# Ledger of designs, part 12: VHH binders against O-phospho-L-seryl-tRNA:Cys-tRNA synthase 1

Target 1, 364 residues: O-phospho-L-seryl-tRNA:Cys-tRNA synthase 1, of Archaeoglobus fulgidus (o30207)
Amino acid sequence: DFINIDPLQTGGKLTEEARQALLEWGDGYSVCDFCTTGRLDEIKTPPIHDFIHNQLPKFLGCDVARVTNGAREAKFAVMHSLAKKDAWVVMDENCHYSSYVAAERAGLNIALVPKTDYPDYAITPENFAQTIEETKKRGEVVLALITYPDGNYGNLPDVKKIAKVCSEYDVPLLVNGAYAIGRMPVSLKEIGADFIVGSGHKSMAASGPIGVMGMKEEWAEIVLRRSEKYKNKEVELLGCTARGATIITLMASFPHVRERIKRWDEEVEKARRFAAEMEKLGIKQLGDNPHNHDLMFFHAEVLYEISKKAKGGRFFLYRELKSRKIHGIKPGLTRYFKLSTYGLSDEEVDYVLNAFKEIIEKYS

## First folded at step 23 (VHH; from f2 with S31R)

Design uu6
Fold by OpenDDE, look of step 25:
Structure uu6 (fold): chain B 364 residues (1-364), chain A 119 residues (1-119)
Amino acid sequence: as target 1 above (364 residues)
Amino acid sequence: EVQLVESGGGLVQPGGSLRLSCAASGFTFSRYAMSWVRQAPGKGLEWVATISSRGSETDYVDSVKGRFTISRDNAKKSLYLQMNSLRAEDTAVYYCARYSGSWYGFDYRGQGTLVTVSS
């Protein structure tokens, strides 16, 4: 009965269908009884084959798709498959830590595209181009990665222009859509990217861990290469990936997910309204303005000042929100925090706004 | 090494003015937003103002709006804070800080310069 405004969770709440599916398919190897070929993506009943080879590619706007144990696994698979000695990956400074770690794990050198400064923190096509150009002087750039949106500010870079830049430098582009796929309309082909990854448990209303990976046809032979010994197993996927409750819940929720992304404009409007009202309280939304995503980052000096005097110190905000049945702001955060309005009704948005107002008034 | 060195602090009467300066080195100054923060006696660190890398955007804590102006000279790698209509409550050590935009807000801060507003 709580309102959840945690960006990590708002897009991942299971549908009723997924909840029912979870009860039936909770065992980790529950789908394996139906596997006749040794390939998860070839299972026909339940219709995993159809999902992975028909529905998901269409949804992602790609040629070839796979499910992974998370977006991070997908990113690593791509990076690892493309990695060469002394090679480089170029990625935005707003990248998720898992992108960075994946690159390290893959043995890649990392060049970061700098974000712009306060208050925008944007990743620009120009800076992307410059970084690629400079990095190429240092070595081979085998991949570029753009976070769309980033999980810090909810900024949406111009991915189409970035893709063009990458193309001009002959660098393949991976779009990290962990906060996009399942929330908003996104297409690999429309963007002009080579790879796209998403998070099922973050943004596709599935139990985790699970992710999705899409690519152009030309990359399939590289990324999805098969084992020399086990000829039917894809090496980068370690054979089988998500094969229990995760894949079943993803599939169960998928019709709902396909539908809800059509209402993305409503989600953006909610976010903008929320941000505007927060501004009236002296809480500033940083990043893109106007904002174009449900994930928002706030600078709240007023709350920070309160935290200096309030009982419980910096934990007062968490406590006050929790007492009002609002969940999502991490304990200890007051000056800077992120939240999401995704999936909230107008009434719930108002409720949360009023909560902030009341909290500020209470301590005034 | 990143260095931030503040100057310009001193004793001033209420209603007076003071201009603080910060000299930056050890990083590409023009690529970073910069901030002033202050710490009053017995109080915690308080954010005062931030200016974007190009100087096109500024932000202030409410209590100083209309009185303080943050500015920068990227060629000189310098940050400034013009403080007008000073009040007793403005008494604090003022720090130049590099704005990181992270959860911490600032990743580097100078040694500070003391501003005392007293009759």
Scores: ipSAE 0.000, ipTM 0.226, lowest interface PAE 14.7, mean pLDDT 92
Fold by ESMFold2, fold request of step 26:
Structure uu6 (fold): chain B 364 residues (1-364), chain A 119 residues (1-119)
Amino acid sequence: as target 1 above (364 residues)
Amino acid sequence: EVQLVESGGGLVQPGGSLRLSCAASGFTFSRYAMSWVRQAPGKGLEWVATISSRGSETDYVDSVKGRFTISRDNAKKSLYLQMNSLRAEDTAVYYCARYSGSWYGFDYRGQGTLVTVSS
C-alpha cells in the first residue's frame, strides 16, 4: 500500500519466492539439516553449493565467490586477510562508514581519496592515483577500495580506469558494490578489479544481514585460508556464515534478481526523469550529471523554508509524505535528503512527484 | 586547524548595500565549495548561497536571487557576499561555511558577522 523510496529498501524487497522459502526454511539452522561436511558452501540440499560455486561467480563475473553476514563483513575479511603492521588502505572519500571502520578494525592506516567540487562530488581516477602515490611515500599500500556507487550521491565512478590505476601501482582493488550488485549489471572481470562485494538485503531482494563476496582465483588462498586446527574452516569467515533465513531468501530471490538487472537502463531513465521534475520544483539534484543510478541526493531549500512556518516544524515533510502513503525519507529531514526510485512503476514515480508538488503548493 | 573569519557586517538602511568577506585558513581553500548561511534572531540556520571550488557554479536561496552575489578569490583564500537592495528580513548573523558535500551539509562554520537592516 505504501510506496517506499528509501535507498536501503528499494533493492531489498522480498520476492514471493523468497517469502515462501522463508516459511519453509525459517527455523534457525534450517539449511544445516542436510549438511554432511560441516561447511555451508558444500550443502547441496538446499542447493547452496550450486549457488555459491556456480551461480554467484557467473553473476559477479569472478572466479571465486562466498556469502557473508553483510557486505561489511566481506570488506573486513578482505582487509584483514591483507593487513600488515603499519600498512595502508586507500579508499574514496564517498565511502560508507563501514569501510572505514573495517579498515580500523583490521589495524590499517587509512588514506582518503578526495572527492571533486560541488555539485558533482565525484571520485576521479586522477585523485585516486595521486593519493596512492602520496601514501606509498608513507608506507606499504596493501589495498584500495572504491565505492560503486556511493550511498550519498549515487555516483558511479569510472571504476575501470580506477582499476587500471591500481594495477599500475601494484595495489589490489576492492569494489564496494552494495548498491549495484542485484540492481545493475556489474562484473569483476570487466572492471578489472580484484575483489567485489555486494549487499543481499540492500540490492538482492533478500532478508538481511547477508552479503556476497567475489574475487580473482589468485586471492582465494589468502582470503579463504584454512584454520590450522579446524582444517575445513575458513578463518576469515569464522568457518560458516549465513545459515538460515538470510541465505534461503537470497537464493530464492536470485532468479528474479538475475533477470531484473537486464532492465537497468529503464531504471536510470526513471531516475533522470524524477530528478528533472524535482528541479522544476526548485529541488536540485547533486552528484553525477547526467546521473547514472537510482539513488539520488537533493538540496531542497524550498522545503526547509516551509519547515520554519509549517505545523510540525521540521517534521512537516515526513508527516505530509506519510499522509500520502510515501515512506523512506527520515523524519526531520527537509533541506537535504536522498531517495531511490528503483523498482517503482512510472505511475508510482508520478505519484511521488505529484506529492512533492502538492506539498510545496499547499504551503506557498 | 580549519578557521573561517567573517567580516564586513554592520547597520544599513533598507535598500542599501553591504559586502561581506570571509578569510579562510588551515585547509586547501581552492578544493572546497563554500557557502554563506545566516541566522535571524530566534530562528534556525538558513542557507543563502553556495559557490563551487573554482567559482564556476553558484546557487542561491530564492529570497536573495538577483540581490546577492557570492564570489571567491582562491589566491587570497577569501569568500565574499555582495548584498544589494537589502531588506529588514535580511537582518541576521551571516556565517561563512565549508560545505561537506554530504548528507550532513556543512562541516565548518565561522563565528559570524552581524548584519542589521533597519531604518
Scores: ipSAE 0.000, ipTM 0.343, lowest interface PAE 12.7, mean pLDDT 89
Fold by OpenDDE, fold request of step 26:
Structure uu6 (fold): chain B 364 residues (1-364), chain A 119 residues (1-119)
Amino acid sequence: as target 1 above (364 residues)
Amino acid sequence: EVQLVESGGGLVQPGGSLRLSCAASGFTFSRYAMSWVRQAPGKGLEWVATISSRGSETDYVDSVKGRFTISRDNAKKSLYLQMNSLRAEDTAVYYCARYSGSWYGFDYRGQGTLVTVSS
């Protein structure tokens, strides 16, 4: 009965259908009883084949899609497939650590596109172009990655322009949509990207780990290459990915997810309202302004000062919010924190805002 | 050693103006965003304004927008705060602060300079 404002969780709350599916398909190999060809994507009952080959591509605006064990696995699959000796990947400085680690694991050199300064911390097409250009002088750039939005600030870079830049430099683009796919409308085709990845457990109301991967047709032969020994197994997917609750919950929630993304404008308005009210309390939203995503990053100097005197120190905010049945701010955070208003009612938004107000007043 | 030294504070009447200065040393000034923060009597530290490392971006607390201007001279390693139309509520010790990034906040600040706005 808590209000959850943790960005990691707000988009991943299971639907009732997904919860029921979880109970039924909880065994890790529960889908395998229905697998006749040895390929997950070829299972017709339950309709996994239809989901992967028809519904998901349409949803992602791509030609070919797969289900992975997370966005991180999908990113790695792409990077690993495209990796060459001494090759480079260009990615935004606001990238998730998993993007960076995936590149390292794939043996790629990494060039980071710098973010702009305070207060925006934006990734611009111009800086992207410059980074690609400079990196190409150092070696072959086999991939570009843009985080859309980033998980630090909730910034939404101009991905269409970035895609155009990448195209001009003949660099394929991977969009990390872990905080986008399932929350807001996103289309690989409309963006002009080569790859797009999402997180089922973060943003598609599925049990994790689970992710989605979309690509243009031309990349399928590379990324989805089959094993030499096991002819029916896709190498980058390690032969099989989701075999139980994760895929079934993803599918179970999918109708709801398709519907809720249509209300994205409401979510943006909610976030903006929230930020505006926080500003009145002396808590500054950093990043895009106006903000265009439910994930927000706040600088709360007032709370930091309180933490210097409050019982429990830096943990006072967590405790105060918890006592008010608000979950989502990580313990120990006061000066800087992230939160999400995704899925909250107006009443819940007001409740959370009032909580912050009351907390500040309590310690003033 | 990182040093920040504020100056320019004093007593001023409501509606008056002051210009604060901060001299920075001991670090590459041009690589860091800089901020002014203030502490009013009996109140906590309040952020006032920030300027990006290159000076291209500025931000202000709402209460000072249109009245205060933050600027910098990287060649002189100096930070400035022009304060116009001062109000009683602007009374505070003003600190120059180095902004290390969004996750770290201010890692250094000076000893401060007192601004008193009173009739």
Scores: ipSAE 0.036, ipTM 0.366, lowest interface PAE 3.8, mean pLDDT 93

Design uu6
Fold by ESMFold2, fold request of step 26:
Structure uu6 (fold): chain B 364 residues (1-364), chain A 119 residues (1-119)
Amino acid sequence: as target 1 above (364 residues)
Amino acid sequence: EVQLVESGGGLVQPGGSLRLSCAASGFTFSRYAMSWVRQAPGKGLEWVATISSRGSETDYVDSVKGRFTISRDNAKKSLYLQMNSLRAEDTAVYYCARYSGSWYGFDYRGQGTLVTVSS
């Protein structure tokens, strides 16, 4: 009965196939009972080898793929592999915090590409180019990272043009697609970047933590280098990564996820309709206009003004939405909030829109 | 409750063949992947082969690949191991095992059947 509009939840709900697989194979090391080499990606039963080496590269549009313990570990693996003393990474100001802390963990200096001002908060190719150029005056730039989309505004930057910029400066590009891969079509080859990462639990209907990592073949020797002593073990992956529930649910959900991304245009149209109706209520959609993702960020001055006079104060919106069986906006948020329409029916979208209309009318 | 009964072991000369059988009862056989494991005298358990619940996928330890064939008949609730070109190193007690979904274990195995390869 509850409608959930939390961006963290809308792409991560398990499929029926994943739920069944969890019941049968969810024990912690279940996939390893029949391992002959001690390396996860070589296990043929269950068919992890086929998933990682055949299915996942096609899905990511890349030459080489792996699974990781969340997109954050995939980002770290790339950064650590390319890190050098006193080197720099250039990343967008809209980056997820785990991108920033992964760079710190890898020992890299960080240059942030500034976003534009309110209300767009965009990352432009021009600002990206300028930041690379200025950073090269300070030291070697070994990697660039672009968040596609960001988790604040749901902006989808011009990633193809950014990839062209990075190529012109001879800087490899990592695309952080944690809110994209599994929700919308994304191809590393079409983008023209070097690495792509995704989040299984955010966007691929899997139990977390699990992530996916894709790269051009030329990078595999560096990122997937093997231990000198344990010659079958890949150093950045510490031998094996996801095990049990996380890899099993990712694999079980994958056929569904592969098909649902084909309906992305419908999800974008749904989000645009939602945003247009919210604008009629005085609730402004920030970021891309027109909007291009299910994750949306709103500036709701009208709700803030109500919070000053309503019983319950800043918690009035949470209470009003909860009473209407709508979950996903954090208690205490009124003036600014984000939400996602991914996977909602048209009837559910209309229900949420009517709830906001009724709340505003109640306090007028 | 769950029972697995192995048969078909015996004494055979090097280069010979044996076919092991395992009769299963007390569970829905067709829903489980099944394995053969073996224990040589004075050694621990060694995984030999596994077959998926529908019989569509098989896997083997390197030392038996090309010589042993695992198969199943879900209608008869039976698991098989065809062992060809037997070597002295194949001497062991062979167990039929139900895969538990656990990395470290099988939840049930039978009493075993002894295979002795000696001249």
Scores: ipSAE 0.000, ipTM 0.100, lowest interface PAE 23.2, mean pLDDT 88
Fold by OpenDDE, fold request of step 26:
Structure uu6 (fold): chain B 364 residues (1-364), chain A 119 residues (1-119)
Amino acid sequence: as target 1 above (364 residues)
Amino acid sequence: EVQLVESGGGLVQPGGSLRLSCAASGFTFSRYAMSWVRQAPGKGLEWVATISSRGSETDYVDSVKGRFTISRDNAKKSLYLQMNSLRAEDTAVYYCARYSGSWYGFDYRGQGTLVTVSS
């Protein structure tokens, strides 16, 4: 019964349908009873085949799609499949650590596109181009990655222009849409990307871990190559991925997810309103302004100062919010924190804002 | 040692103007975003304005937008705050602060200069 403002969780709350499905399909190998070919994506009942081969590609705006055990697995699959000796991947400095680690695991050299300075911390097409150009002097660039949005600031880079830049340099682009797919309208084709990945448990109201991967047709042979020994198994997917509660809950929630992304403008408005009100309290939203995503990063110097004197120290904010049935700010955070207004009602937004106001007043 | 020394504070009437200065030393001034923060009597520390390391970007708290201007001279290692149309609610000790980034906030702050807006 708490209001949850944790960006990691706001898009991943299960629907009622998904919760019911969870009860039925909770066993890890529950769908295996219906797997006649040894391929998850070929299961007809439940309609996993239809989901992966028809519904999901349409939703992602791609030609070929798969489900994975998370966005991180999907990113790794792409990186690993494209990796060459001494090759490079170019990715934004605002990338998630999992993108970076995936590249390391794949044996790729990593070049980071620098973010701009305070207060925007943006990834620009110009800096992207420059980084690609410079990196190409060092070696072969086999992939570019852009985080859309990033999980630090909730910034939405100009992905269409970035895609164009990548195309001009003949570098395939992977869009990390972990905080986008399932929250807002996103299309691989419209962006002009080669790959797109999402998180089911973060943004598609599914049990985790589960991710989605979309690609252009031309990449399917490479990324989805099959084993020499096991001819029906895709190597980068380790033969099978989500085969229980994860895939079933993803499918169960999917109708709702398709619908809610149509209300993205409302979510943006909520976020902007929230940020504006926080500003009145002396809490500054950093990043894109106006902000275009539910994920927001705040600098709250006023709360930091309070934490120096408050009982419980840096944990005072967590406790104060908890006592007000607000969840999502990690214990110990006061000066900087991120939150999400995704899925909150106007009343809930107001409640959270009032909570911050009251807390500040209490310690003033 | 990092040092920030504010100056320019004083008593001013509502509607008046003041220009604050901050002299920085002990670090590469041009590498850091700089900020002004203020503390009103009985209130907590409030962010006022920030300017990027190169001076190309500025940001303000809403209450001072259009009235205050933050600027810097990297050659002189100086930070400035031009305050126009001052209001009673602007009364505070104003501090020059080094902005270390989005994860660390202000890591150094001066001793402050008092600005009193009163009729």
Scores: ipSAE 0.050, ipTM 0.526, lowest interface PAE 2.5, mean pLDDT 93
Fold by ESMFold2, fold request of step 26:
Structure uu6 (fold): chain B 364 residues (1-364), chain A 119 residues (1-119)
Amino acid sequence: as target 1 above (364 residues)
Amino acid sequence: EVQLVESGGGLVQPGGSLRLSCAASGFTFSRYAMSWVRQAPGKGLEWVATISSRGSETDYVDSVKGRFTISRDNAKKSLYLQMNSLRAEDTAVYYCARYSGSWYGFDYRGQGTLVTVSS
């Protein structure tokens, strides 16, 4: 009923086929009915084996893939498997908090690659290189992480050049693609990185929490090391991972997701048109420009000025948007907010744009 | 509710041309990528071509590249396949297919239209 512009939700809406898969397979251990080896990735009915070992590696452009309980567990598995006492991870300042917390949980020291100043807030290959070089003077750098794109500004850094920088310093690179995998084409091999992670519930039309993880073959023995006592169980994944609604909805939606990423140029054009029209209203898009992702961050000084006089104060924007059946901007935000145009029709985009125009006119 | 109706098939000599059409109803056509698939006598389904929801991207099986063109008209809710330089190997029932929510890449297809390439 509502037009949804929440970046957390626009890539994760279930398909009808995913809803039907829930009916058939949705109880907690239903997917394990035909397990013969005690490993999730070996289940052939439903075809989890084919999905994980054939479909997903092709989709991610990698040698080895797994599913995890959200991208956060995938990031932790990589970090923990590479962790050493007093070692460092280098990660971008635009990283999601779960990347930082995963590094802390793995016992790693953290060096943040600084973002550039207003208005871009970009992560540059040059700053990445400088941070690696300085951090190597303090200890061993076992891993770098880049957020691609970040969840605040929607910036897509030059991940290929960052991968080359990391390679030159002999530092493996983890690409956090939680807002990319399942929305846009992404390939680990094309990027030249070592690990890639994605979020099923943010960007692959799946019920969460579920994540995907891909890597070069050379890392499989380390990241997917098996228990000495329970020889089929992968230690970093704590054995089996996603087992119920999450894996079945991910698999059921996957054909749709594989097709929709082919429309990425259309999504970028739609976002750029939205941002350009917002600029005409005095609402400035911050982050990379030209913008290259559906997630956008705005500075809306005009809406802030209105909020100082409007009934309801800082909540006036939320009220006005809700009355027009638009959801996704958090209550109380006026001066700064983020949104996503992913999956909206041109008519829905125009409706949202007109709503902002009408709101500004109403209070002028 | 979802309905896909193919038309435009027929008998054609090698080297000839045909234009297939697919009329769609019962769903928001402009939100879905669309495909043509075909089934030769006694064979399984073969993917032929796919077009993105807005028509900005197309992809084809190698055997038809340069000879077939997929297109769509979202205002008319129609999908097309222009087939030039037809060969005997192109003989098949051609189906219009919608991709969404399926393990196999599509979930609905029409009843098909027969294309016979024969001297």
Scores: ipSAE 0.000, ipTM 0.103, lowest interface PAE 22.9, mean pLDDT 87

Design uu6
Fold by ESMFold2, look of step 23:
Structure uu6 (fold): chain B 364 residues (1-364), chain A 119 residues (1-119)
Amino acid sequence: as target 1 above (364 residues)
Amino acid sequence: EVQLVESGGGLVQPGGSLRLSCAASGFTFSRYAMSWVRQAPGKGLEWVATISSRGSETDYVDSVKGRFTISRDNAKKSLYLQMNSLRAEDTAVYYCARYSGSWYGFDYRGQGTLVTVSS
């Protein structure tokens, strides 16, 4: 009933097909009932094998794919499989916190590629190159990671050029596409990177936690190495991963997700129109300009000043939006916030824009 | 303990100039982007301009581009707004504001300085 503009939710809303699949397969062990090999990716009924080995590699543009319990588990698996004593990972300063903590958990030293200053906060190929070169003076760089887009500003860095930089330094590149895969067209092969990860629950209309992982074939024997004792179990995946509602809903939503990414140009145009109208209200969009993603970051000085005199203080914006059936901006945020227009109709976008206009006018 | 003190406002004729200053204390000034915002009588706040922490990048609302220049002196912990070719529409209380660069959280604003463009 509510219009939801939370970036965490706009790409993860279940399809009707996924809801029905959940009812049919929602028992906690339903998928495992059909396992004969002890490998999740080999289950043919439901058709997990076809999904993982046929559908998903084509969708990701990669040679080898797996599912994981969230994109964070996929990032850790790559990092841990490549980790060495005293080694480094180079990752962008706009990274999701789970990228950073995955590197810490893997025992890697971390070098952050600095973002540019206000207003763009961008990750440039030049800064990436400089950070790799400087970090190599301190130790072996076993991996680079780029967030595409970041979850703060919605910036889409020049990932092809960053991939070329990493290749020139002989450093494999992991693309964190948690807000891209399932929302927009993206291909590991076209990027030229080594690994790609996505979030099923953020961007592929699935019940979480579930993630997808793609790689070049040359990495499979390392990342998907098998246990010496349990010969068919993949060590980095702890044998098996998503086994219940999460993979069922991911698979059920997948046909619709494949179709919706074809409308990405419409999503970008909606986001740009939304940002342009917000700027007329004195609410500035930061990050890439022109903006190329549905996730947007705003500086709203006018709303902050209202919060100083409004009943409810800093919670006034949350209450005003909630009263208009708009959800997704966290309680207490006024001066800075992010939102997403993904999947909204033009009428819903106009409704949200009018709500901001009315709120500002009410307190003017 | 964050303090921002604006000065330099006053009454000017259309087409005139003013230079606003903001003295900052209680924080590491050179680590923050800084903004000017304004509030015209009976209206809401309008963002005017922002300058990056090192002063290398600036941004302006369209209505002031080419007329206003934001600058800073990190050694003096000071922010400035040079306002040229002033128009009646520029009449407002002007506030110096600290910018955090985060999608969440709150920043600080001074008490403001009044600019009146009358004729």
Scores: ipSAE 0.000, ipTM 0.215, lowest interface PAE 17.8, mean pLDDT 88
Fold by OpenDDE, fold request of step 26:
Order: C-alpha cells, then structure tokens, then sequence
Structure uu6 (fold): chain B 364 residues (1-364), chain A 119 residues (1-119)
C-alpha cells in the first residue's frame, strides 16, 4: 500500500498475470521439459518461440531478437562479438557502469562522449561526432553506444541524430534502452540503430535477471554465431539464457507492457507537472527541461539544510516519507535524489508532492 | 592534481562589499560547474552559489539572492564571488568547490578564505 517512486522498481513490478505464472513456472528448469531442440527460443509451449521470433522483434522494431540474463549481458554479447585487437568503443559519459565494464571485459578501448554540464548534463550529437572523429584517429571504432535515457538524469538524447552521425562515420550503434523499452515507444529501425538492448526486470514488469536484445538481420550471423561443436548453440548466449521465472513473467506481463507504452505522453506530462511543483518548493530538477522521461534527478538544497538540524540528520527525509507510505528515496539522501513518477495516478502524484510540501513546512 | 585556491577574504563592516577569487588547476576547468560554499562558526557547510561550466546559468541560496554574484573566467581558470550588502550572518569561511553534478555533489574544495562581517 506504499507509493513507490524508485526508478529501479516502478517499471518492473510484476503484473497479476506474471505473479500467477510465477507460481506455475517459477522453478528454474520448468520450461526445459518442453524443449525438444535444445534451444530456448524454439520452445513452442509455452510460446517462447513466438515471443522471441515474432512478438519481441515487432515490439523492438528489429529483425532479430533474443532474451538475455539482463541488459548487461546483451551489451557484452554485442561488444564481445565485435571486438578486435586495439579496437575502440565510443559511449556516452552518462553510460551505466555495466556498459563500461562490458567494454573492458570485451578487451575494447573506451572513449567517452562528454556530457554537457549544469544544468543539462546532456549528450549531444555534436559531441558524439567529435568523439568518434577523434577516436578514429587513435584506432578502429567498432561500436558506438548511447544510453537512452541515462539513469542519472533521465535525459533522452537525440538518438536519431546520433544514429545518423554514427552512420556517417560507418560505426554501428547500440542503444541501451534499459529505462526505455517497456516504458515508452522505442524502435530500432526508426532510430536507425544496429543494436538495441532492454531490461526486463527494470522496465518490462518481469522477474530478474532478464534482458532483451534486438538487432538488424545483417548482425545475426556475427552475434548469434553457433558453436563449432554444438551446432544448435549460440556462443554469445552460452547456449541457454533466461529461463524459468524470468522468461515466463516477461511473457506474462508483455501484453500489459505493450499496452502501457501507448500512454507514454501521459507519463511525460506527469513528470513535468511533478517537476514544476517541486520547483515551487525550491527543489530543482536537473537535466532535460522540459523533461521527457519519468526518471528525474533533483537538487534539494532546502532538504539538505533541514538535515543539518533535524532529528536523525540526513535520514530524516527517508523517515518522513516512509511514515507517509512513500517508498523509493534511499536512506541518507537529502541534497540529491532520483525518483520516478511512472505508473502513478494523478492523485498519487499529488500525494507525493504534498508530502514534500508538508515535510518542508514541518521543519521550517 | 586538482587544486582550488581561494583568496579575497577579510574583515568588512555590515553593508560593505567583498570580492572572492578562486584559482583552479589540475583539471579542465571549463567542463565543470563551480560553486561557493561557506561554513559559519558552529554551523555546517552551506551552499551559496553555483555557476554552469560556460557561465550561462547561475543559482543562489535564497539568503544571498540579490546581494551576491557568482562569475567565472574560463581562460584564467578562475571563479569569483562578488558579495554586496554584507551582513553579520554572512560571516564564514568560504570555499571554492567543484560541482560534479553527480550524486556526490562537490568532489573538490579549496582551503577556504575567511570572511568576517563585523562593526
């Protein structure tokens, strides 16, 4: 009965259908009884084959799709497949740590596209182009990665323009859509990207860990290459990926997820309204303005000042929100915090706003 | 090594003015927003003002709005704080701080310069 404003959780809460399916298929190797070919993506009952080969590609706007044990695994699979000696990957400075680590693991050199500074912290097509150009002087750039949106500020870079830039430099583009796929409409083809990855447990109302990976047809022979010894096994997927609770909940929630992304404009409006009201309280939303995503980053100096005097110190905000049945702000945060309005009703949004107002007044 | 060195502090009468300076080195100054923070005797650190990396945007704590002006010169790698209409309550050690924009907020600060407002 709490209002949840944690960005990590707002898009990943299981549907009722997923919860029911979990009870039936939750055992780790439950779907394996139906595997006749040794391939997860070829299982007909439950309809995993249909999901992976028909539904998911359509949803992602790609030619070929797979499920993975998370977005991070998908990113690594792509990077590892494209890696060459002394090769480079170009990625945005707002990238998730897992993108960076994946590149390191793949043996790639990493060049970061710098973000702009206060207050936008944006990744621009211009800076992207410049970074690619400079990096190409140092070596072969085998991949570019853009985070859409980033998890720090919820900024949505101009991915179409970035894709165009990448194309002009003959660099394939991977879109990290961990906070996009399952929340908002996203299409690999419309963007003009080569790869796209998402997070099931973050944004597709599934049990984790699970991710999705989409690509153009031309990349399938490379990324989804099969083992020499085990001819039916895809090497980068280590044969089998997400199964049991993860895949079954992803599939069970998928009809709902497919529908909810159609209401994205409402979610954006909700976020903007929230940010505007917070501003009246002296709490500033940093990043894109107007903001275009449910994930928001706030600078709350007023709350920080309160924390200097309040009982419990920096933990006062967490406690005050908890007492009001609001979950999502981590203990100890006051000056800076991230939250999401995704899935909240207008009444819930008002409730949260009023909570902040009351808290500030209480300590004023 | 990142270095921030403040200067310009001193004793001033109420209603007076003072200009603080900060010299930055060891990093690309023009890529970072910069801030002034202060610590009054017996109190914790308080944010005072922030200026964007390009200097196009500024922000202030309410108590200094209209009185203080933050500015920067990226060519000189310098940050400034013009303080007008000073009050006793402005007495503090003032620090130059690099504003990272991350969860950590300020990642580097200088040694500070003392500003005393007294009759």
Amino acid sequence: as target 1 above (364 residues)
Amino acid sequence: EVQLVESGGGLVQPGGSLRLSCAASGFTFSRYAMSWVRQAPGKGLEWVATISSRGSETDYVDSVKGRFTISRDNAKKSLYLQMNSLRAEDTAVYYCARYSGSWYGFDYRGQGTLVTVSS
Scores: ipSAE 0.074, ipTM 0.586, lowest interface PAE 1.4, mean pLDDT 93

